# VHH binders against F-box/kelch-repeat protein SKIP4 (SKIP4), part 1

No score or structure here was measured in a lab: all are predicted.

Target 1, 358 residues: F-box/kelch-repeat protein SKIP4 (SKIP4), of Arabidopsis thaliana (Mouse-ear cress) (q9m2c9)
Amino acid sequence: MACIVEDPQRAGQSNETQIALISGVPDDISKSCLARVPREYHMAMKCVSRRWRDFVCSDEMCDYRNEFNLAESWIYALCRDISGGVFLHMLNPFSSRRSWKRINDYPYIPMREGMGFAVLGKRLFVLGGCGWLEDATDEIYCYDAAMNTWFDVVPPLSTKRCYFACETLDGKIIAIGGLGLNPNAKRTWDIYDPLTRTCKSCSDVNIVPEMEDSFVMDGRIYIRGGVGGSSTAVYSASSGIWERMDDDMASGWRGPAVVVAGDLYVLDQTFGAKLTMWCKDTRMWIHIGKLSQLVMKQPCRLVSIGNSIFVIGKDCSTVVIDVENVRKNKMNGVMVCSSIPKTWDDDIDVISCKSVAI
Structure headers, positions and changes below count from the first letter of each chain, unless a header shows other numbers; antibody chains aren't numbered by Kabat.
F, E and O are the ipSAE of ESMFold2-Fast, ESMFold2 and OpenDDE, as the mean of both directions, binder to target and target to binder. V2 is 0.75 times the mean of E and O plus 0.25 times the DockQ between their complexes.
Where letters were taken out, [cut] stands.
Atom coordinates printed by the task and the answers are left out, and those that the model quotes come from them; centres of patches stay.

## First folded at step 1 (VHH)

Design b01 (framework vhh_7b18_3)
Fold by ESMFold2-Fast, scan of step 1:
Structure b01 (fold): chain B 358 residues (1-358), chain A 120 residues (1-120)
Amino acid sequence: as target 1 above (358 residues)
Amino acid sequence: QVQLVETGGGLVQPGGSLRLSCAASGFTFSSYAMGWARQVPGKGLEWVSYISSGGSTEYQDSVKGRFTISRDNAKSTVYLQMNSLKPEDTAVYYCAKDLRYYDSSGYSYWGQGTQVTVSS
């Protein structure tokens, strides 16, 4: 006796019609459904089919997640070890088992000092820097956090720079000052557009050669540089004009800075570690709380997610501070702390930290 | 091991002068940059002046022309000469070793500070 079976699929026949993302569901509705899946499962989704992989890795996926207010900010730390090279550590702050994980992927990034670290959308950029046998470089390395891969080809900066301020604003990377063989680099800033390389360079006598720290607030880039952080300047992106920083505001900028819901917070590391907030109404710094320097390995880096400040030590030991009560203008500021242990690898130094929303 | 001892603070009238001294021990003084910072009541900590191991100096804008930093490597001492003092100069002055230029903390402190009060 013979059984009646379906005809076997023929080579090439499956490509004659577009395959739906989800059988029986229109692609637009399928994309809407897939975009609602939590970020921790995106890697598993990439294994379902090539079409799912392509969608999960696409800008369209990020657009849907942003539209639905479902984007999750994860923290990426640019680290170096003493044996050479640089690499990324990643933290999902929403995981019940919060732990730093190393990203081991090609290409190899050369060990350099004074590199810039910037985020645009789902992509991380590592820019510039110098070495013992290399003056400044214009090289850029790009990591796509949705694809979990490095780009093979990235256009370089227009100016070779190290020890410069690096911030993102209005879809562009702005590189300010720094050192290089070009004497003009010390008093210049470059606007880098990753979609279409814009070779716009500007100059101002108020830009000091060596940048120590910077932050973005209210469409402006605040920079601190010069010996002991003595020189400050403000770049207004809307006008393209350099402004003077408030002297009282500048006097309290004694450590890494982060902006939470339009308010400036600084971890004053001058003697121990004190979290302070700039009060615009009174033009005074407000003390929020103190962290033990024995637990936090300086220099620390700050990243904000929602109403929380993540204080990341040199060894990736992390303290989470909730500033919601301060942000909501309550009379008693409450600092709620939790901790995330250091990475297993003891041979690391954190260079910079950024959050990437997907 | 490392010790910084500030002296020379006190009460002075507006327009007066004071000289602060910082005696250093426990490290090779001539190899390190030295600086002064002050804690102003109500305004927080601010940097005042810096001197490199090679003798190059920098000053905060509000003290330029009034304050002079200097060092004596033979005595392992850094000085801050303060002239034409103003009430706004009232602060605790700290001596700082080993300025960390690319570190957001900016300073490595070992001194206890010395009080300067400018008042009539």
Scores: ipSAE 0.000, ipTM 0.099, lowest interface PAE 21.6, mean pLDDT 75

Design b02 (framework vhh_7b18_3)
Fold by ESMFold2-Fast, scan of step 1:
Structure b02 (fold): chain B 358 residues (1-358), chain A 118 residues (1-118)
Amino acid sequence: as target 1 above (358 residues)
Amino acid sequence: QVQLVETGGGLVQPGGSLRLSCAASGFTFSDYAMGWARQVPGKGLEWVSYIYSGGSTEYQDSVKGRFTISRDNAKSTVYLQMNSLKPEDTAVYYCARGFYGSGSWDYWGQGTQVTVSS
C-alpha cells in the first residue's frame, strides 16, 4: 500500500477549473446537442446552470441552430391595451397547442401612436412614436428574444418621428419619413447600424411624408402614404436610389402586405377581407380567396413563416393560410387552414407583428 | 339585432342525406350574400358554400356535386342540401351572413352538429 499525499496548500494553488456543459462529453459536442433542442424548451434549459443559460442566450447558439437549419420563427405582436400601456405577446406556431402568451417582465414604454417595429437577428426594436401630450420621439427600445430581456440603454434615432416606414434590410434598420416638430423629418431617413451602434440621417425630396404601410421585397423597401394613400415610392437601401412603383401593382395595395418566397400577398381590407397575390410576369393581381370578419377583426397584420401566412386580427385572433396550396390554386375559396384564439386579455389592440428566428 | 338560427343537424349514415336550414332576422335578407362554413374536429373553420344576393353560387371542391345551397327570400332562410355524406363531412356547420357587396362575412349562427357514422 503506497500512499501519495498531496499538500492541501498546493491543491489550493491550482488554476481555474473547467466545468463541462455535459459530464463526460466534450463541449463542442455538448453545444451541438444543446443547439438541437426545440426552442420551446430553451427557457427550461436556462434554469439548468449558468453555463447552459449563457450558451442558450449566446450568438454561438444561434449560429449552430442556423447551421443545422433548426431555427424556429416565433411571432411577436406589439400590443396596446386601454389602461396598461404597450407590451408584447408571443406565439409559438410549432406548438401542438398554439396560444398567445403575454411577456410579463416588460419595462415601462409610454403609450405612443405611430411607433416603428423592426426585427434584426434575435432582437426586436420599438422606435419613435408620439403621444397625446408629447410630440414625436427619437427613443428606441430593444428586446432580446433569446435572453428574454429588455436592454437598458439603446442609442436614439437621429430624428424624432412618428407614422414612418420602419423596415430591416441588409442587416440595418431603416426608418423613413414620418411626422415631427422637425420639418426635415418628412424628407429624411435614418439608418441604424447595430454593429457600430450608430444612427445616420439621410435626405431625399422623393420621400413620402406620412406613411401608412411598407414592405421589403427583392432588396427594396416599398412605401405607401400621403393624402388618401395616393403616394407610393420604392427605395433601394443598397444603392440609395428612389424608384417609381408599378402603377398596376400599386392599385392593388389596399391592405397589409407580406412577402412569401419572393411573391407579394396583400389582404385587401377595403370591404371585408380578400387575399390577393401580385403576379410579376403578367403584372396582374390574382384573387386567392376571402376571409371571414368573424374569424378576423380589422385592422389585420400579416406575418409569413415558411409557406404560411399568419393573419393576426386587432384582438390577436389569428388564422393560418397555407401559401403552397394557394400557389397550386387548390385553396381558391377555401383559404383558412387553422385558427388560433385571441388572448384572455380583453380590449387589446395589435399595433404591429414580426417573426424572430432562433 | 342580426340573428341566424340553424336547424337540421344530426346523426346520419355514410351515403345518407341531410338538409340544413338557417332562419335569419334583423336585416333585409335579400340584400346579403349567405353561406355555410364548417369546423371539422381538430381543424379550423373552412368554407363550404356561398349564395350571393343575385343568386349565383360557389362551392368548395370537396362538396361540389354533393351539396346544394339555396335561399328563400320570402322566408329569410338559406338552406344547405347535403347528399352522399362521407365521414369526413362530420363537423359543426355554421350559417353566415356576407357583408353587402364585399364577399366578406360579419355574422354567424350558433352552429349545428352533423355526425356521419355507422
Scores: ipSAE 0.000, ipTM 0.088, lowest interface PAE 23.7, mean pLDDT 76

Design b03 (framework vhh_7b18_3)
Fold by ESMFold2-Fast, scan of step 1:
Structure b03 (fold): chain B 358 residues (1-358), chain A 118 residues (1-118)
Amino acid sequence: as target 1 above (358 residues)
Amino acid sequence: QVQLVETGGGLVQPGGSLRLSCAASGFTVSSNYMGWARQVPGKGLEWVSYIYSGGSTEYQDSVKGRFTISRDNAKSTVYLQMNSLKPEDTAVYYCAREWGYYDSFDYWGQGTQVTVSS
């Protein structure tokens, strides 16, 4: 054994006593290596040491993965079972065996109608909603997908809301309109800032009361709502101004919407299921293909990852459409690239779906 | 800082009883799914018991009727009461918190040795 000499001048230097992330490797190189590990192994990495866990859960890990273009989008579905229990299902679209997996039911989220579901960074937010025995709520629930932990306390919305538009834009959650005990709720919106944990409330007469669908495109929030989905509105967050939606664009918005690589896609579910795309240059709707109504249980939810649209049915059965391939081949018909069946036997309803990149 | 610390392991004779304790800090025990897993010498890690956030419990078939998982929310402690111990129960026992994915855990304790021998 080597002789160890105690140095009194070294005794006060805490940085020399820190355990390295990887023995014999500088921390900056170790972090670069750890950041390149596929997301599916992040769970196992958290079990290696507290320093690995802290790094994997950190914003620094997220920064490295974004810098290296390694972030992986996984799909999270907010679901309700036959008893009315609310829980999350998760899908890793990069897995060789694509299958939906249940996440813990904690915290218990009361089943409410008209809840908002939003993603901001690595976090999922469930906002507002109402019930037959409960008026609209201002409660917010937050799940951190990197930490795999629900937050015990999230400050509420400034206004109690249900059936409202809920989108993320410029690092904030924007909750627009909806119904509540306050009759003016339908003409207001909340801007929730996660950094300050505060809501700013705004108002305008152009807000429609009941929201059926919304999407973000080109720094604007597009909203469809009102009686029979006949009303549309566009909110520009940068200017705070409400704009009129293009009538030709609005006429084709007949089902769930998703934006892929800056282009708007709508699954028209009026008579069958038809995927259509809005062409900004020509101001015309282009027919992409058809999906079987027998396979896809309505209402469907749409999530985009890369150049793919994931069409998620009410029962969580999923169809994947490669839009890059569809555009290149200009095919008119059914353009299903793969399918992911429901993996549980219970009657389950999908409420909302979002992708979270880590 | 999330921490799980197991205590209560030791040497016990076949047919005896032992109670393991898991002291949790940095999170609320009643709000999480908690479990006990063991590593038998020469074998991989296996789950033995589970307590859900709502308080319902689940057990591996080999320990069902002999082991009981419980918690004390005021003390932030999870327990594993082991009765009618067999030599096959000899293992390092780990306390764990569920990751949020079905049957997956993200925080583990250091483990406590249980030896069942005459």
Scores: ipSAE 0.000, ipTM 0.208, lowest interface PAE 16.2, mean pLDDT 77

Design b04 (framework vhh_7b18_3)
Fold by ESMFold2-Fast, scan of step 1:
Structure b04 (fold): chain B 358 residues (1-358), chain A 120 residues (1-120)
Amino acid sequence: as target 1 above (358 residues)
Amino acid sequence: QVQLVETGGGLVQPGGSLRLSCAASGFTFSNYAMGWARQVPGKGLEWVSYITSGGSTEYQDSVKGRFTISRDNAKSTVYLQMNSLKPEDTAVYYCAAPRLYSSGYYFDYWGQGTQVTVSS
């Protein structure tokens, strides 16, 4: 069976054209100019010429913008509605008029429970999942954020999985554990390498079968799962081994987690909503502040950009917290820097959120 | 703040019946699917049944035709009617509610569970 296989757009690029990108300007200078245009104008740029469209959609432009610190982080939310089906909303958090915008959902994505959502470069992946009337699946859907297009065909996962951990680390997608028809799946993980277009499957007794949450910090994948979220595990990419999580660190992981500037933050939703931070130096949880449950629909998802945490409610209503400012001012409550209203779509649910730098 | 309290477990003879109840609080019950799972000694956790917010049901093959899941939204309660019980049904039964987090959908087991023993 096949896991995720990437088709790199850079393979289609050619320097053998007679048509200049910009009349009277060498292509190297033209590319530098185009790469510096803010992302909000990229759709308009695709309408100028085929060569502009090809460059704007290319890995070359993406790599250039990342190399020269021009890339902009946008938020993508994987959502479902009352009619069934799955779709994406996107948000430019730095726009003067912040609003969620719906993306075309072709090809049709079935509504499933326990799906993975991962970002690799400019691409978003929706993986696996199950239904109330359906067994776990190995289907994968891929969206290219620079092309604004879904891929027609993506090879399936090597193992059918739902309720599994799905993270990106060191340029690879890692799918860990979960439930499925194969009884051995719960003790396995798959690593997809886009450079080699191959999957490596591994197994270990320390893997928790059902996953609730995960995050990446300092080259490691942290996982929480099991009965009542009582089991934790840490995967070390550098050593390829599974480690035990610090008990004190694990005891404070009571809600969605996000890493900001190398520090772990958790929105503890056990009794209300409390933002806490793990202090690596003292090995203690520090209380940052409280967020009102009246203004946000649980469950919330967290996405970090720079020094800000974006708290995204079930209906896409969003609260932005600047953690640098909160730390400096030692406030009793949470300082809300801004808010972004919910989407215009009726009765939607946010499944997962990721940031994409393009 | 989700709380699930299971009741109705006990000792029954093979072929007997039990009705489990789960009282839910701390969330808008009518908006969520509910399920039952069991911990069989030596076999780990296994899902027994689910009921969606709209009332659609699904059962594990080994209990299909014997067990019936139902819900009462006015009482915020989910039920599991267990008929024709077998010794293999001996387990701790947990009431489960699905929740959303950054990694997608998953199921929580928030009650202490209720023991069901099928023996003569």
Scores: ipSAE 0.000, ipTM 0.115, lowest interface PAE 19.1, mean pLDDT 75

Design b05 (framework vhh_7b18_3)
Fold by ESMFold2-Fast, scan of step 1:
Structure b05 (fold): chain B 358 residues (1-358), chain A 122 residues (1-122)
Amino acid sequence: as target 1 above (358 residues)
Amino acid sequence: QVQLVETGGGLVQPGGSLRLSCAASGFTFSRYAMGWARQVPGKGLEWVSYISSGGYTEYQDSVKGRFTISRDNAKSTVYLQMNSLKPEDTAVYYCATDLDYYGSGEYAFDIWGQGTQVTVSS
């Protein structure tokens, strides 16, 4: 018997050729398939080819994942270390091996007090701050969570600031008040637009200097500052006007705050650690539950993902609280908790925490 | 240029000890985790031990209690103290680092040294 062996197709000349993302598959179908791969495998996908790397790092990838409702929120903690400076830790809450991972320290970020930490899309921003031997700075550092790299150059704030409120609203970063060499800093705020890479400065003589805490809810920025957290203010994006905060609401803001599914939660650290929720309908604070101070190092930071609150201690030890039942059953405040341990010795401090969806 | 240079390998009798050293250069050593992996003849790479920048350590079950990883940040060096060596520990040992701890970098390092041969034979 005779066997017919077909010659393999010639590789071609050294001509310019268009390379398909997946051989034999149109690029639009290939992109929709790649977009459905879980985030934990995106690093491995970047190693397949330059075209895959470019797509995985692109805004187009993010657009597909958002369209398919596949975006995963991971937690980033800005930490300081007495030995090295400032760095990021990252937690994938969906991993079977839930543990904190340290991210590359380049470029060097100086240890500063009163820094701002903000998220815009897939990017993390570290803004401002001051040191014991350094006045307030206008420097901004940017990390891209999809590319896993720090940006070389980021335009500075228009005003040097430390101990200021830092929030993301309507696709922009807003840095409000704080202290600096410019005596007017305490009465100004900067609006940073990443699309134009420019800062716009605004002013209001009634802004309190030295902010302690802030949060965004219903298109408004809530700020607490001053001695003992006694001063509060609300910025309304829709009106562009500063408003007075509800006194009953303000009186219960006695610790770190987080918004979950449109509702405000506060971890009251005054006598132990007590989670409370502001009920808009009744204008009263509702007790959710208590956390053991024996397992959590204060001050704690709060991050929300879906219907869960991640309580992150000073040493990065983490407690996860599911508040879905609280929202669905107002008669019963029973919480479901799990924990994620720290992965190194407790010589680090968590400064701020944010979630980034990719 | 990032470089990792391993030393300390050799021939040893079962039950013996060896100390491996890895000299690192070209990056800020104190800020990154360091690890050891080994390639057993005829098999793939196996993770052995990991030490974080803060000194947290992890070990593969088969070496736990026998091997100790440590670091000296002043000398930019990581060590692997190997005690109670067995014939199955025979391998090329690689020093490794992960300059990016994002994602699955915990037991799969991206930067590797040249390796040092450890032979456990009677």
Scores: ipSAE 0.000, ipTM 0.148, lowest interface PAE 17.3, mean pLDDT 76

Design b06 (framework vhh_7b18_3)
Fold by ESMFold2-Fast, scan of step 1:
Structure b06 (fold): chain B 358 residues (1-358), chain A 120 residues (1-120)
Amino acid sequence: as target 1 above (358 residues)
Amino acid sequence: QVQLVETGGGLVQPGGSLRLSCAASGFTFSSYDMGWARQVPGKGLEWVSYIGTAGDTEYQDSVKGRFTISRDNAKSTVYLQMNSLKPEDTAVYYCARVRYFDWSLGMDVWGQGTQVTVSS
């Protein structure tokens, strides 16, 4: 018996046995029905027929789900293995058995550090970075979370950069500062527009050069960088200008930051690990709770979904912090913690984490 | 180099049992999720079961409680234990390597398939 490697989807590529999505039902009604199926069953739907697969993977499916307010946020972790290979792990936080899954279809991305990771719609973008044998790159890689495939061709950044701030704001990806062979990288930012597939470059002398952390809050990009994380900067998208960060706010930014329902949370790792929140009303940091460093495997990355903060450490070992009670009761609130086991793969470094809604 | 070889298919009476095996070679088996899909005459391709690297499993609703997926990393083999077989289970069963979590499209290596026929 000969063993042959064959992709059934490729084998069926030219075959179409049905014109309609559902026999006897208009396509617009069929699409409305299919769009209402929970995301966890989309895998099974893709196996029903080529037309179902094509619809489930389409922008049209995502448009229907957004229109019906059915989109579900899943977490994607950009990881690097011991060989320096770059790949994604994915988590459905709403599954009864929460478990990280490795996405083994990844481009041959060279061993790089300081890469940007951004989400726009159903797509994940990996931008820039540098390696021991390479200076900063302008390469961009795109992964479509609905199709579960990498795009072969993505236009590059205008400037080669690594260790830069990378955020999505107003339907665009903004890559700010960082290091690169081009001396202008330190004082520039690129605005990548996926609709036009163009990258616009801007410059300002007040930008911090090397980035350690960033977040988006209230239409602004907050950046921490420089020697020992001592420099901060705020980019205002509406005005296109750089603003000064509140000194009291900046003084409490002593670890990874995440925004939950418009409020800034920081995992302060000074003298143990503690979750703190910036209170806009009082302009003071509020202590939420202390976390065991034995449970959190540093370095940690934060991502939020709803009222939950996911603290993702080495090998995707995850602590989930529910701050719903904190949000409702402020200083009288109590956080609720749970955990998600690490991946089966060992020696995995987590570079960045983002949520993707489908 | 990368290949999957399926065995264990055949003829079974309704209510009977079969165990399918899939031997993998040419890749680090323990690093990949594995799955089974079937081509049912008249229905097209449908997924049956999934097993992750951590031993986590998922099943199509029609086979839950009847089918069990398992793996042996030392032998680079994935298994599908099929109990209480119904005529509707008649299909060509394919073993597949899962590239990513959305496994229905993310399968990149497939076996040739093994025929399972459930009839009296």
Scores: ipSAE 0.000, ipTM 0.145, lowest interface PAE 19.4, mean pLDDT 77

Design b07 (framework vhh_7b18_3)
Fold by ESMFold2-Fast, scan of step 1:
Structure b07 (fold): chain B 358 residues (1-358), chain A 120 residues (1-120)
Amino acid sequence: as target 1 above (358 residues)
Amino acid sequence: QVQLVETGGGLVQPGGSLRLSCAASGSTFSIYAMGWARQVPGKGLEWVSYITSGGSTEYQDSVKGRFTISRDNAKSTVYLQMNSLKPEDTAVYYCAAKGLYYTGYDYDYWGQGTQVTVSS
């Protein structure tokens, strides 16, 4: 509804000057200028004024940066220490001094096994899991990467679950299968929409019970689980149905998976560490390269940014692989590798990794 | 985090039987996949048997038909019933628990081991 701005006590009104974002500059131009500042300076911008802090933390700024291709993808690792603490590490891959930095904030995330980790826009979600003296939970924790703070209240999942697949697709978080107090939980999935604060539960007999890995490719969620990762299934968001996975494709899925420019890469960790790519045209796995298992603590996690694959070891030590030449020329492609050292206590474990674009 | 304690090892004659028990503490037992592996003198660590949270079982070819893995979630215990034991089954037997949300195939938690000796 349109309203006229009236000041019924204009004669008694304080002559306080309205604070502009930038003195002498219209707010629309000021916002355009602020939105173009590199992400590494956003924390400093929050210290300038309340209006700058509010804009930098806003969906308006994040939407603008995404629209004009200004968004920068940073890597967030959900980690556990030996004291039972659960926390986030963050890596700015564009920094000349590439190093992992711990995020110190609360509320506490309880130490739980089998938690889901998902990213939606500027927010990270930690879902479900189980504890030492508790079965599966439906609790959700949310970290806003623009605000650099945890949300106090997040609506729970419809179903308590742990060791489940957790992926983002079409603006929603999809939690598939896993274990819970309800013996039928492993045949269900939850579609969680944080914008509407709704959670819808669905069921299908083809859902794999215990989840080891999942990935999103071409509008589909691929899941692997069961004994030795021998069971696979594919969920199609566009049709809402479960599909069969290609048997040849499934046979090569022997480790963490990541999608780069529409192509599936898998780090086969069964005997050493071998990076392979699925070729859709030939329906064959192509060997890309081998990594030394002596420098990477398994299990590894994979995150893609642009044409690079970040291989993140259990201790947060990281190897960066550039697959641009492989993507453009699959024959005799040259990979450039760099490394990012671990900066924290060797007794931490990486649970999951995601990239967040701001 | 899971703490595992094995019991039931000992000396047995060829053709005899032993039942190994592994008591788990420190976490919700029912969610873990459980396994047994053995270390034979002069050989590396070899996998013996595996049972999922749902009760599905797998066995190494050399023990199929002789060994049976089972679990009792109410007692937080996994068992390995070993029948028709052979001298080549002599090893230190380790109980192991697998976390399910990771992309590797290694077990996450191991017990201290229990010695099984098959000799006349």
Scores: ipSAE 0.000, ipTM 0.128, lowest interface PAE 20.1, mean pLDDT 76

Design b08 (framework vhh_7b18_3)
Fold by ESMFold2-Fast, scan of step 1:
Structure b08 (fold): chain B 358 residues (1-358), chain A 119 residues (1-119)
Amino acid sequence: as target 1 above (358 residues)
Amino acid sequence: QVQLVETGGGLVQPGGSLRLSCAASGFTFDYYAMGWARQVPGKGLEWVSYISSSGGTEYQDSVKGRFTISRDNAKSTVYLQMNSLKPEDTAVYYCARSIAARPFYFDYWGQGTQVTVSS
């Protein structure tokens, strides 16, 4: 049975070599060269050859860029247009022109409120939500930012939910609480593992049903929700239990939150828009600066990249704040700003924002 | 048992006005946000207006300046005052209860009341 394979020498055939990624260069060196090309050129690289396309889209390239600190964080905004349609906008913060661009790839995401938006590696996830006459859903949609392609089939959450907390921790997506017709959903959280494509459900009496905001800091998930946004709780992954949040810390959580280099920042939207920082050493909220309500359309979303906070308004108008000096001198914080304007005439609303590093 | 009963619909000429009422029962009315949505012939449901438990209001852009939502907690009733009516406002109008402070999440609906704008 072992003698079915043709002998190339007896058949008169020449031995062929594989086509190299770069002529005259070994593949390992070629891959290191390709992986060092700035992300803005990756789409053009996919047009050079099928082998370049395959490498650029691969986990191998993504892993290489992460290992050698070459990864670039770009901002993705989940938006709704004037017709209620849901879509993604993208911003390359390293571009000299700095402009929001629409992603028009399918599948079509239904019109829903209270959806979760999460990032793991090079992939964006849109989870749950509800429609005007549709009860909460368990559907998940996935977009691969390296391939620039939507994945049609993603296993659903174990529980239908909307207006829930959605965070990533330890390589998994965690969906906490929210609203749904299942009474048990109010005190549960789903742990979704995209690597295995499985979802597990857990429960705890400290989880509030309706969530307004959440963030991850120091291996803990902080949630805020309930009537008037006054209920807070903290989940510790290491202990697996829910605890009470520091009351002084919770009292300053009056708007969207973001963590920059281990420090919590909140855009207090109670009267105008004020950027504040939680000082762990003094256990006090420090006022950093004020943004004009006339320029920043509320509600705003926050995304951090390096030492910068991107404040993204309802219309995608963006203010970039450098907080490096705040970290060095907490009592005399200086707000250094630049702006990225809205680029289209139609009314759009930003629902959620995340950064994806490739 | 939660019940929402709409009244006040009917036939009106373009430029006319109508006031819709929704009588609620079977729950603590003061704790819930309320809204109005409409089913336009040949289209899906369209959200119209929302009023929070504290009285804050929101409107769809096509009805801003023409429609006013209000509530009377003592009577467990929500109202929709519709002014400067247009033929495109012709629809079945539904009263709905929201279990969230956010728009579009509604858990109970009325049977609807017909509004026809025609000469």
Scores: ipSAE 0.000, ipTM 0.232, lowest interface PAE 16.2, mean pLDDT 78

